# Designs tried in a protein design chat: VHH binders against Probable tetraacyldisaccharide 4'-kinase, mitochondrial (LPXK). Part 27

Target 1, 363 residues: Probable tetraacyldisaccharide 4'-kinase, mitochondrial (LPXK), of Arabidopsis thaliana (Mouse-ear cress) (q8lea0)
Amino acid sequence: IASSLYGVALQIRRSLYRYSLLQKHRLPVPVISVGNLSWGGNGKTPMVEYISQFLVDSGLTPLILTRGYAGGDEVKMLERHLRGGPVKIGVGANRAATAALFLDKYGCVDSSSLRSFFDLHERAQVWTISEKIGCIILDDGMQHWSLSRDLEIVMLNGLNPWGNGHLMPHGPLREPLLALERADVAVVHHVDLITKQSLRDIENMIQGFKKSIPIFYSKMVPKYLFDVKNARSHVALEALRCASVLCVSAIGSADAFVKSIEMTGAHYVDRLDFSDHHLFEAEDVETMSRRAKGLEHKSNCKPIIVVTEKDYDRDPEILKCLDSYTVLVLCSELQITPILETDVDSFNYTLMKALAAKFYVSS
Below, E stands for the ipSAE of ESMFold2; O stands for the ipSAE of OpenDDE; V2 stands for 0.75 times the mean of E and O plus 0.25 times the DockQ between their complexes.

## First folded at step 10 (VHH; framework vhh_7d4b_2)

Design x03 (from w06 with G106T K107G; at its last look DockQ between E and O 0.82; V2 from the best seeds 0.00; counts 0 for: pae E 3.9 > 2)
Fold by OpenDDE, look of step 10:
Structure x03 (fold): chain B 363 residues (1-363), chain A 124 residues (1-124)
Amino acid sequence: as target 1 above (363 residues)
Amino acid sequence: QVQLVESGGGVVQPGRSLRLSCAASGFTFSDYAMGWYRQAPGKQRELVASISSGGDYINYADSVKGRFTISRDNSKNTMYLQMNSLKPEDTAVYYCARVQVWETSTGYEVFDYWGQGTQVTVSS
């Protein structure tokens, strides 16, 4: 009943916007929405990060708008990864209001300049980045209908693209599958962890809702580690080579995490899995210590404890209580994976083309 | 309608403690960052502390750091301010505020709703 009510509420809201009973705010800069159909590791936030960096590299300053509800893990990660750069991150329940305030504070690139930007970009010419906001990225934007979007990206978890088919709270779906119809781009995440058949099934499903939708593929790749005692540290993955490692995680995809550690060349890999989103307590720290000690005896070397960014971001301080061990946080990034005729270049091209369309249609 | 109702204020001697509460209603409390402000007579309103929607980000004014603790219980739609080691300088009307927008890198915050405030007086 609750799921039904939630669904009905969503439909009503959508209908109100669709029939212009509620006004959508149109912003002076392009708006990209990154959303997912279900809860979980769908790669939404990593995609937001990717797009942000891509835009920066292209010469546009992006503003990320996030609700800030999802445990704060995503915001912390984004802030950490994008720290020191030009990317702005605004947190607020009302994305339109947030956008307005940030645009007022920092200004926005004018339409003429944006046109010039896209023209130059098409010609592979260099654009000097401006402090002014050039693009807005909505983190988890699918549920926020108050803003007009120029590009809507839907992330699908390849491991569990549809959940149990039920909306919250009975299922992991935050949006009906029908919501795929409004997507401009679909991205199948964790493509490296699924079978070819599963991938085909997902593709068929997507195309069943929107036949012409571009489908891209992504995965997470380990990049570096940092010490929990110094979040600004940079430890190369090679530090785990030939090491004994205890993988500690409270995430849904612990297997993928462990696999990533194994791939670093660690000699001994043990794991301690907690429930997804579990907040570590003092007792857990003791458990970690005991497990690490056990691994030490088995491997005849002091193990390194490795956790995920999500685990770290939930409570950075609790992990410092493991003072007898080196505790590192694995940092990963989203990578567009080439499959068939798709790759990172085609993905980037698709993004830019979609953003540019905003300025050529109205001229 | 959005409502913020402060409670817990009073008159205390220096060195004592008070715990303020802010009861929120009329909106999804867990979606918003919240904060405490105070205004002393003849002074401008100043930020005391703020807390993100999930409690992950906390900011304190330098003047209260180490003495005050901001927290929230989203299940109860309530934000708290534990004030320890109170000083006469802490005398003010304390306001609960809803954060409409905040910037992670700069700490920039915009508030859209305020409570009526609760008086805190620290005097010998």
Scores: ipSAE 0.482, ipTM 0.752, lowest interface PAE 0.6, mean pLDDT 88
Fold by ESMFold2, look of step 10:
Structure x03 (fold): chain B 363 residues (1-363), chain A 124 residues (1-124)
Amino acid sequence: as target 1 above (363 residues)
Amino acid sequence: QVQLVESGGGVVQPGRSLRLSCAASGFTFSDYAMGWYRQAPGKQRELVASISSGGDYINYADSVKGRFTISRDNSKNTMYLQMNSLKPEDTAVYYCARVQVWETSTGYEVFDYWGQGTQVTVSS
């Protein structure tokens, strides 16, 4: 049976690393891994962006390492959001080789400067060190053990924390337990879209695998829009208030998207949902136009068409063909959601403390 | 064992077309960006075209832009170069290469594996 053999292979691999039979690459800068237990919707890429911006604000230049699979939409979104800043984004299947090449090209902050930086940060003083790489963030790095990491963050989708519902808490596939055993921090994403009981159930499941793991919470917060014809435009969310809006999406969380638009105070909100990952075609643009015309007649005003960032990044040019209507892209950011007022500070502190620990001696 | 095998080269008259293929094996093809390079006799190897792992990001050398088309079929582990309106200056050995790493903002690329090459000769 493939699942039984997979479970045994995982235990053998873990044992080989524990007994130092497989070599891990230890990098000269702190390494943060952001990973997940299942596919999609868990906030992994928005968390990478959050951490990268936090590090930049703290005075360190991060290098993000990603695989950049088909379409490259995660890389496109990160580039668009991080453009103009010092963040480096390296794409390659071999994380260790990618890291080595970027550290050679851009240089890395020497260990003495990093020790001084973390000493000053602990005292609530922050100094910009260098444009050289000071920290590495592994996007989707949980299963890539070739690099040593200083902090392992596991993202869980609060709406569907265990994937398509095929959790194996017992039996031969114990991947969630093994992943959580390695995790230093767990983050439950979309916490604003689930009930308190669902959240408690998720917390109990996490703690069933690792009792003392810190659990943090996150959500996506709409911030602004931009016009598809001018990606540098910046339109305030208030522009949708009292407007007629047609929400168009091809994502797995269309209800959350539409709810976000309804919360802007739009007068009429209609929706046109495509299957997740659908690539828009000319026929779809015609359908959008026809639906917008129908809404125009019902509301007696010209509607605004709103799409998600993912839909835009898949094919920015196709949406420009909607010449008769304003088409805006809703831009959202990950936010750490406090249960206690200090939870945001506690998450950021946990990041910095874990990175600083790389430079502490035992005795 | 990573292998890249080019095919489709040959001798053609100016103005004609050729289609090069690169068959890849020994790695997960869909994980990697790929490129075509060429080397004329006595010259340095130069980029012709590169294509992202998903096929959505493509770059061409100015000398071939509008005449050559790079593509890939991840289900067949194959990359292609359609070469139209060939000129004598296109005469070279054409190499398939695998991108080890790239930086999205600068276009910086490092290649780790190369094919043996296929000869393209354009002459009257």
Scores: ipSAE 0.199, ipTM 0.628, lowest interface PAE 3.9, mean pLDDT 80
ESMFold2 (binder alone), look of step 10: mean pLDDT 82; pTM 0.818

Design x04 (at its last look DockQ between E and O 0.64; V2 from the best seeds 0.00; counts 0 for: pae E 3.9 > 2)
Fold by ESMFold2, look of step 10:
Structure x04 (fold): chain B 363 residues (1-363), chain A 126 residues (1-126)
Amino acid sequence: as target 1 above (363 residues)
Amino acid sequence: QVQLVESGGGVVQPGRSLRLSCAASGFTFSDYAMGWYRQAPGKQRELVASISSGGDYINYADSVKGRFTISRDNSKNTMYLQMNSLKPEDTAVYYCARVQVWEYTGDTKYEVFDYWGQGTQVTVSS
């Protein structure tokens, strides 16, 4: 039995050598990069999830690659949303090594099968889903990577497209501006929260750097809630109708969150806003309890406390300390918003067409 | 060169506590998730606990949940394992390990480790 284990070890070694040492920047499956031009980015990870679901529904198993380090609240959210499905998530500092490890462990769809997949998908025909990896998605991939990409999607936050300010024209071209020139698709996120003039300004800026780039639009849509004490629970948004609600958040767009709750038909909505990225502590839980008791007295109804997914995922355990109140987590998903000639079908078509092109030139 | 050095092991009575430390060098510690493994005499090496690079995501083996606490101090390049309410079955060599990949597949998650320390002996007996 030792000779059998030795043979397996040699094959693993040869596979790792091929992936990690000889041709580290190229992988045998399509690679999609999703990122934005700012450090933090609303919309990036929801887009990774959207693309993952679309690929699964189309018959390919994606592997999501992300860094395994600090924060991780969006990675926690992604894992929770995709749990129980075929999507694989690799979290590691060395993304090339992570890719090699997963491709060796789970296998990858061969190039002839991928070419057949794209032909059948173009004709809207059935493909048998495989547990083998058929596509890799790089979460936050606009950073300088060692891996080659077949499709680069840039997410722009419509509320704050260049981070904390306007366009930053520093004279000389910067690496973030070069990354936009490499982008194959641009997506303006939060289009429901900006004016038409702001959208036109963003479009003009993008076109100023790359005139041929397709521009799509997205927003976050509330879908359901879950109880903080049972992450598998599913609570309909209608449960907030006619309720007293205390909105608690530590995000950059607290107004959008509160507006989403007001639109559920809640009777009374109060808010407790913390600084963006604030990590809740025991004192904060006491503050939430005191605020909720005050609201209970004023409304004669026991309030429901609602938090964002990001705030929950930062520290799920601290929120469970609110034993006296129902604490729900608002779950939203990214939707491609129809504007002019764009819609979800045209986005999905653009995505698949770009990936298929890899095999017409690489075969 | 990646180096992981464990310390804090020893001989203790059941019900007592120990605190293990792992000093890391040769890489950017704050970029990597880390873990503790143990190996009892005549048994396979098993996961005890693991911690993400930022400390936000932690796993424990079922056998140690509620008794052991993993933590890290990225400013000191050090990971810790606080072991409370020790039992004779906790007797093992404890190894510090660096996570190469934190894998999520289906309903489960797995750690794949690429570097290991020398180990530190923990003995729990009366």
Scores: ipSAE 0.180, ipTM 0.554, lowest interface PAE 3.9, mean pLDDT 79
Fold by OpenDDE, look of step 10:
Structure x04 (fold): chain B 363 residues (1-363), chain A 126 residues (1-126)
Amino acid sequence: as target 1 above (363 residues)
Amino acid sequence: QVQLVESGGGVVQPGRSLRLSCAASGFTFSDYAMGWYRQAPGKQRELVASISSGGDYINYADSVKGRFTISRDNSKNTMYLQMNSLKPEDTAVYYCARVQVWEYTGDTKYEVFDYWGQGTQVTVSS
């Protein structure tokens, strides 16, 4: 019943916007929305990061807008990863209002300049980045209808794209599958962790809702580590080579995490899995220490404890209590994976084309 | 209508503790960051502490760090400020505020408040 009511409410709201009964705000810069259909880590935030960096590299300063409730950890990750760069991050329930404030504060690239930017970009010419906001990225934007969007990206978790098919609270779906019709681009995340058949099934499902929708593919790739005692540190993955490693995680995909560590060339790999979203307590730290000690005896080498960014961001301080061991946080990034005729270039092109469309006369 | 109602203020001696509460209504409390600010007589309003919607981000003014603890219970639509080791300089009217926007851009951080309560008086005196 609750799920039904939630669905009805969503539909009503959608209808109100669809029929222009509620006013959508149009912003002076392109707006990209990144969302997902289900609750969970579907690569949404990593995608936001990717897009942000891509835009920066292209010469546009992006503003990321996030709700800030369910994504506290995500904001921490974004802030950490994008630290020192030009990317702006705004947190607020009302994204329209937030956008307005930031646009007022930092200004925005004018339409003429944006047009020039896109023209030059198409010609592979260099554009000098401005401090003014050139694009807005909505993190978790699918449910936020108050802003007009130029590009709607939907992330699908390849491991669990549809859940049980039910809306919250009875299912993991935040949006009905029909919401795929609103998407301009679909991205199947964790493509490296699913079978070809599963991938085909997902593709068929997506295309069943929107036949012509471009589908891209992504995965998470380890990039570097940092010490829990210094979040600004940068430790190369090679540091784990030939090391003994205790993998500690409270995430849903612990196997993938452990596999990533194994791939670094670690000689001994042990693991300590906690429930998804578990908050570490003092007792857990003791357990970690005990397990690490055991590994030390087994490998005759002092192990490195490695945790995920999600685990770190939940409680950075508790991990510092592991004084006897080096504790590192594995940082990963989203990578667009080439499959069939798709790749990172085609994805980037699709993004840029969608953004440029705002500034060209259509039909 | 958005309403924020502070309570828990009073007169205390230095070194004592107070716990302020802010009851929120008229909006989805769990969607918004909240904060406390204070204004002492003849001084400008200053931020005391802020907390994100989910409690993941907490900020304190340097002057209260280690003494004050901000928390929230979203199920009760209430934010709290535990004030320990109170000092005379903590004397002020304390206001509950809804944070409209947080910026997390590198080293730049700012908060924008869109609603605040009527305030509660905290007096620390011998």
Scores: ipSAE 0.216, ipTM 0.637, lowest interface PAE 1.0, mean pLDDT 87
ESMFold2 (binder alone), look of step 10: mean pLDDT 80; pTM 0.789

Design x05 (from w06 with E109R; at its last look DockQ between E and O 0.58; V2 from the best seeds 0.52)
Fold by ESMFold2, look of step 10:
Structure x05 (fold): chain B 363 residues (1-363), chain A 124 residues (1-124)
Amino acid sequence: as target 1 above (363 residues)
Amino acid sequence: QVQLVESGGGVVQPGRSLRLSCAASGFTFSDYAMGWYRQAPGKQRELVASISSGGDYINYADSVKGRFTISRDNSKNTMYLQMNSLKPEDTAVYYCARVQVWETSGKYRVFDYWGQGTQVTVSS
């Protein structure tokens, strides 16, 4: 009823935008949008990082655009992971204006050079065409219609693909349907943490709305840890085997984090879950210490405290106050998971084909 | 209408402190990074400090590191600059500015709105 009226108003706004009654910018380089149907835990930022590294390895310099405030800890993580490389990360509330300013500042690869790049890449020849911006990646870009996109990737959290269950905080169910309407690719994230039946249900729902959409799959793979007192340290995951571990997090996917730690072979895993985006304070550090001390006395072994990258990046210094215990940060990467006829090679091919299509007449 | 109003400037002796405030209105303050610029007589405007929308990404000019502290209170739509150990070289008009775009590397920032400025004079 009220949601139907909102859906009609949104469709009218999209129609007006399509016919240029609202501002919509078309850029001279390929634009990839990575977005989600609902907020949180869907692998959006790890996918942006994956795509940016793939483009760098392929010879293109990407510009990542983010909004800022809502993803501040994600911006810190991207910067830490991509530091020292050619990737540019731009932050601004207006994505179109940000794109224009960065392209003016750093230059963009001209269309002839991009066409040549894609022609040579199809022949399995790899080369860097310039330090100029050759592609733009919109981090969380599906909620903004002001910028033309050449590839729309929608991330779905396999644990909670539609968010909010059956209830929505604002607006109708049409928001997920409208996002899927414009998506070129869907990716089911956390595929390793759901049952095959849940995965089939998600696939059926997606294909019930858009039958032809390619579906890919991803997960987070733990790689190493580092000590909060030395962010350049690298501790093997095996350090957690047979250990007592206290998992501390303030993220939307705390269950996924705890399961990752349990899979390392830890002997005992306890947890302290704070609300998503919670900023740790001195009282929280005291709570962590008290919980760890209690665990130490009960088990007669010194526990290791483990936090997520997001929690670390929010305030790297507060966790150093835990002088009595080892505090490690779990570092994970997004991996494209092979399922049926899909794999990393088919995903990467889909990316390159979509980018190349901007510069070719379709036959 | 975007409005940025600075306050807290004045005349102070070397070694003393001042606290500048910037009251923002006409936009969603918590969506934007902010900065302080200064312009001394006969010199170009220079960035003093900048702060991301959430307050978690902060940059300082080398000339003020360790002496100046930028902060913000998004609930009050206000940005602050605490200036300690002031030197005669800090004499300038200090401007509050809204960041249109910034690069996480620190290599690029663009400001789209500026306040009228507040005079800071460090002299005996």
Scores: ipSAE 0.606, ipTM 0.817, lowest interface PAE 0.8, mean pLDDT 81
Fold by OpenDDE, look of step 10:
Structure x05 (fold): chain B 363 residues (1-363), chain A 124 residues (1-124)
Amino acid sequence: as target 1 above (363 residues)
Amino acid sequence: QVQLVESGGGVVQPGRSLRLSCAASGFTFSDYAMGWYRQAPGKQRELVASISSGGDYINYADSVKGRFTISRDNSKNTMYLQMNSLKPEDTAVYYCARVQVWETSGKYRVFDYWGQGTQVTVSS
């Protein structure tokens, strides 16, 4: 009943916006929405990071807008990864208001300049990045209909694209599957962890809702590590080569995490799995220490403890209590995976084309 | 309507402690970052501390760092400010504020609602 009510409420709200009964705010810069259909590791935040970096590399300063609740760990990750760069991260419950305030503060690239940017980009010419906001990215944008969007990206978790088919609270779905009709681009995440048949099934499902929607594919790839004592440190993955490693995680995909560590060339790999989203306590630290000590005896070397970014971001301080061991955090990035006729270039092209459309159609 | 009600202020001697509370109502408390401001007589209002919606991001003014602790209980729609080692310079009206917008990499914050304030007086 609660799920039904939630669904009805969503539909009503959506309908009100769809039929222009509620006004959508149109912003002077392109707006990209990155959303997902369900809770979980759908790659939403990593995609936001990817797009942000892509835009920066292209010469546009993006503003990321996030609600900041129930995803604090994700915001931390974004902030950490994008630290020192030009990307702005704004947090506020009202995305329209947040956008307006940030645009007032930092300014925005004018329409003529944006047109020039896209023209130059099309010609593969260099654009000098401005401090002014050139694009807005909505993190978890599917739930925020108050802003007009130029591109709607929907992330699907390849491991669990549809959940149990029920809306919250009875299921993991935050949006009905019908919401796919609003998507301009679908991205199947964790494509490396699913079978070909599963992938085909997902594709068919997506296309059943929107036949012509571009589908892209992504996965997480380990990039580097950092020491829990210094979040700004950069440790190469090669540091794990020939090392004894204790993998500690409280995530749903612990196997994938362990596999990634094994692939670094670690000599001994042990694992300590906690429940998904478990918050580490003092007792857990003791358990980690004991397990590490055991591994030390087996491998005849002092092990490195490796945790995930999600684990770290939940409570960075608790991990520092492991002062007898080196504790590293594995940092991963989203990678667009080439499948069939799709790849990172085609994905980027799709993004730019969608953003450019805002300035050529309305002129 | 949005309401913020401060409590816990009073008169204390230097070195003593006070705990301020801010009871929030009229909005989804857990969706908003919150903060404490103070204004001393003849001075401008200044940020004392801020806390994100989930408590993940906490900031303190340099003048209160190490002495004050901001916290929140979203289940009770309440924010707290534990003030230890109080100094005469801490004398001010303390205001609870809702953060409408904030930036993760900086001190930019926009507040849209304030409480009526609670007086804190530190004097011998």
Scores: ipSAE 0.639, ipTM 0.852, lowest interface PAE 0.5, mean pLDDT 89
ESMFold2 (binder alone), look of step 10: mean pLDDT 81; pTM 0.819
ESMFold2, look of step 14: ipSAE 0.603; ipTM 0.811
ESMFold2 (binder alone), look of step 14: mean pLDDT 82; pTM 0.823
OpenDDE, look of step 14: ipSAE 0.402; ipTM 0.728

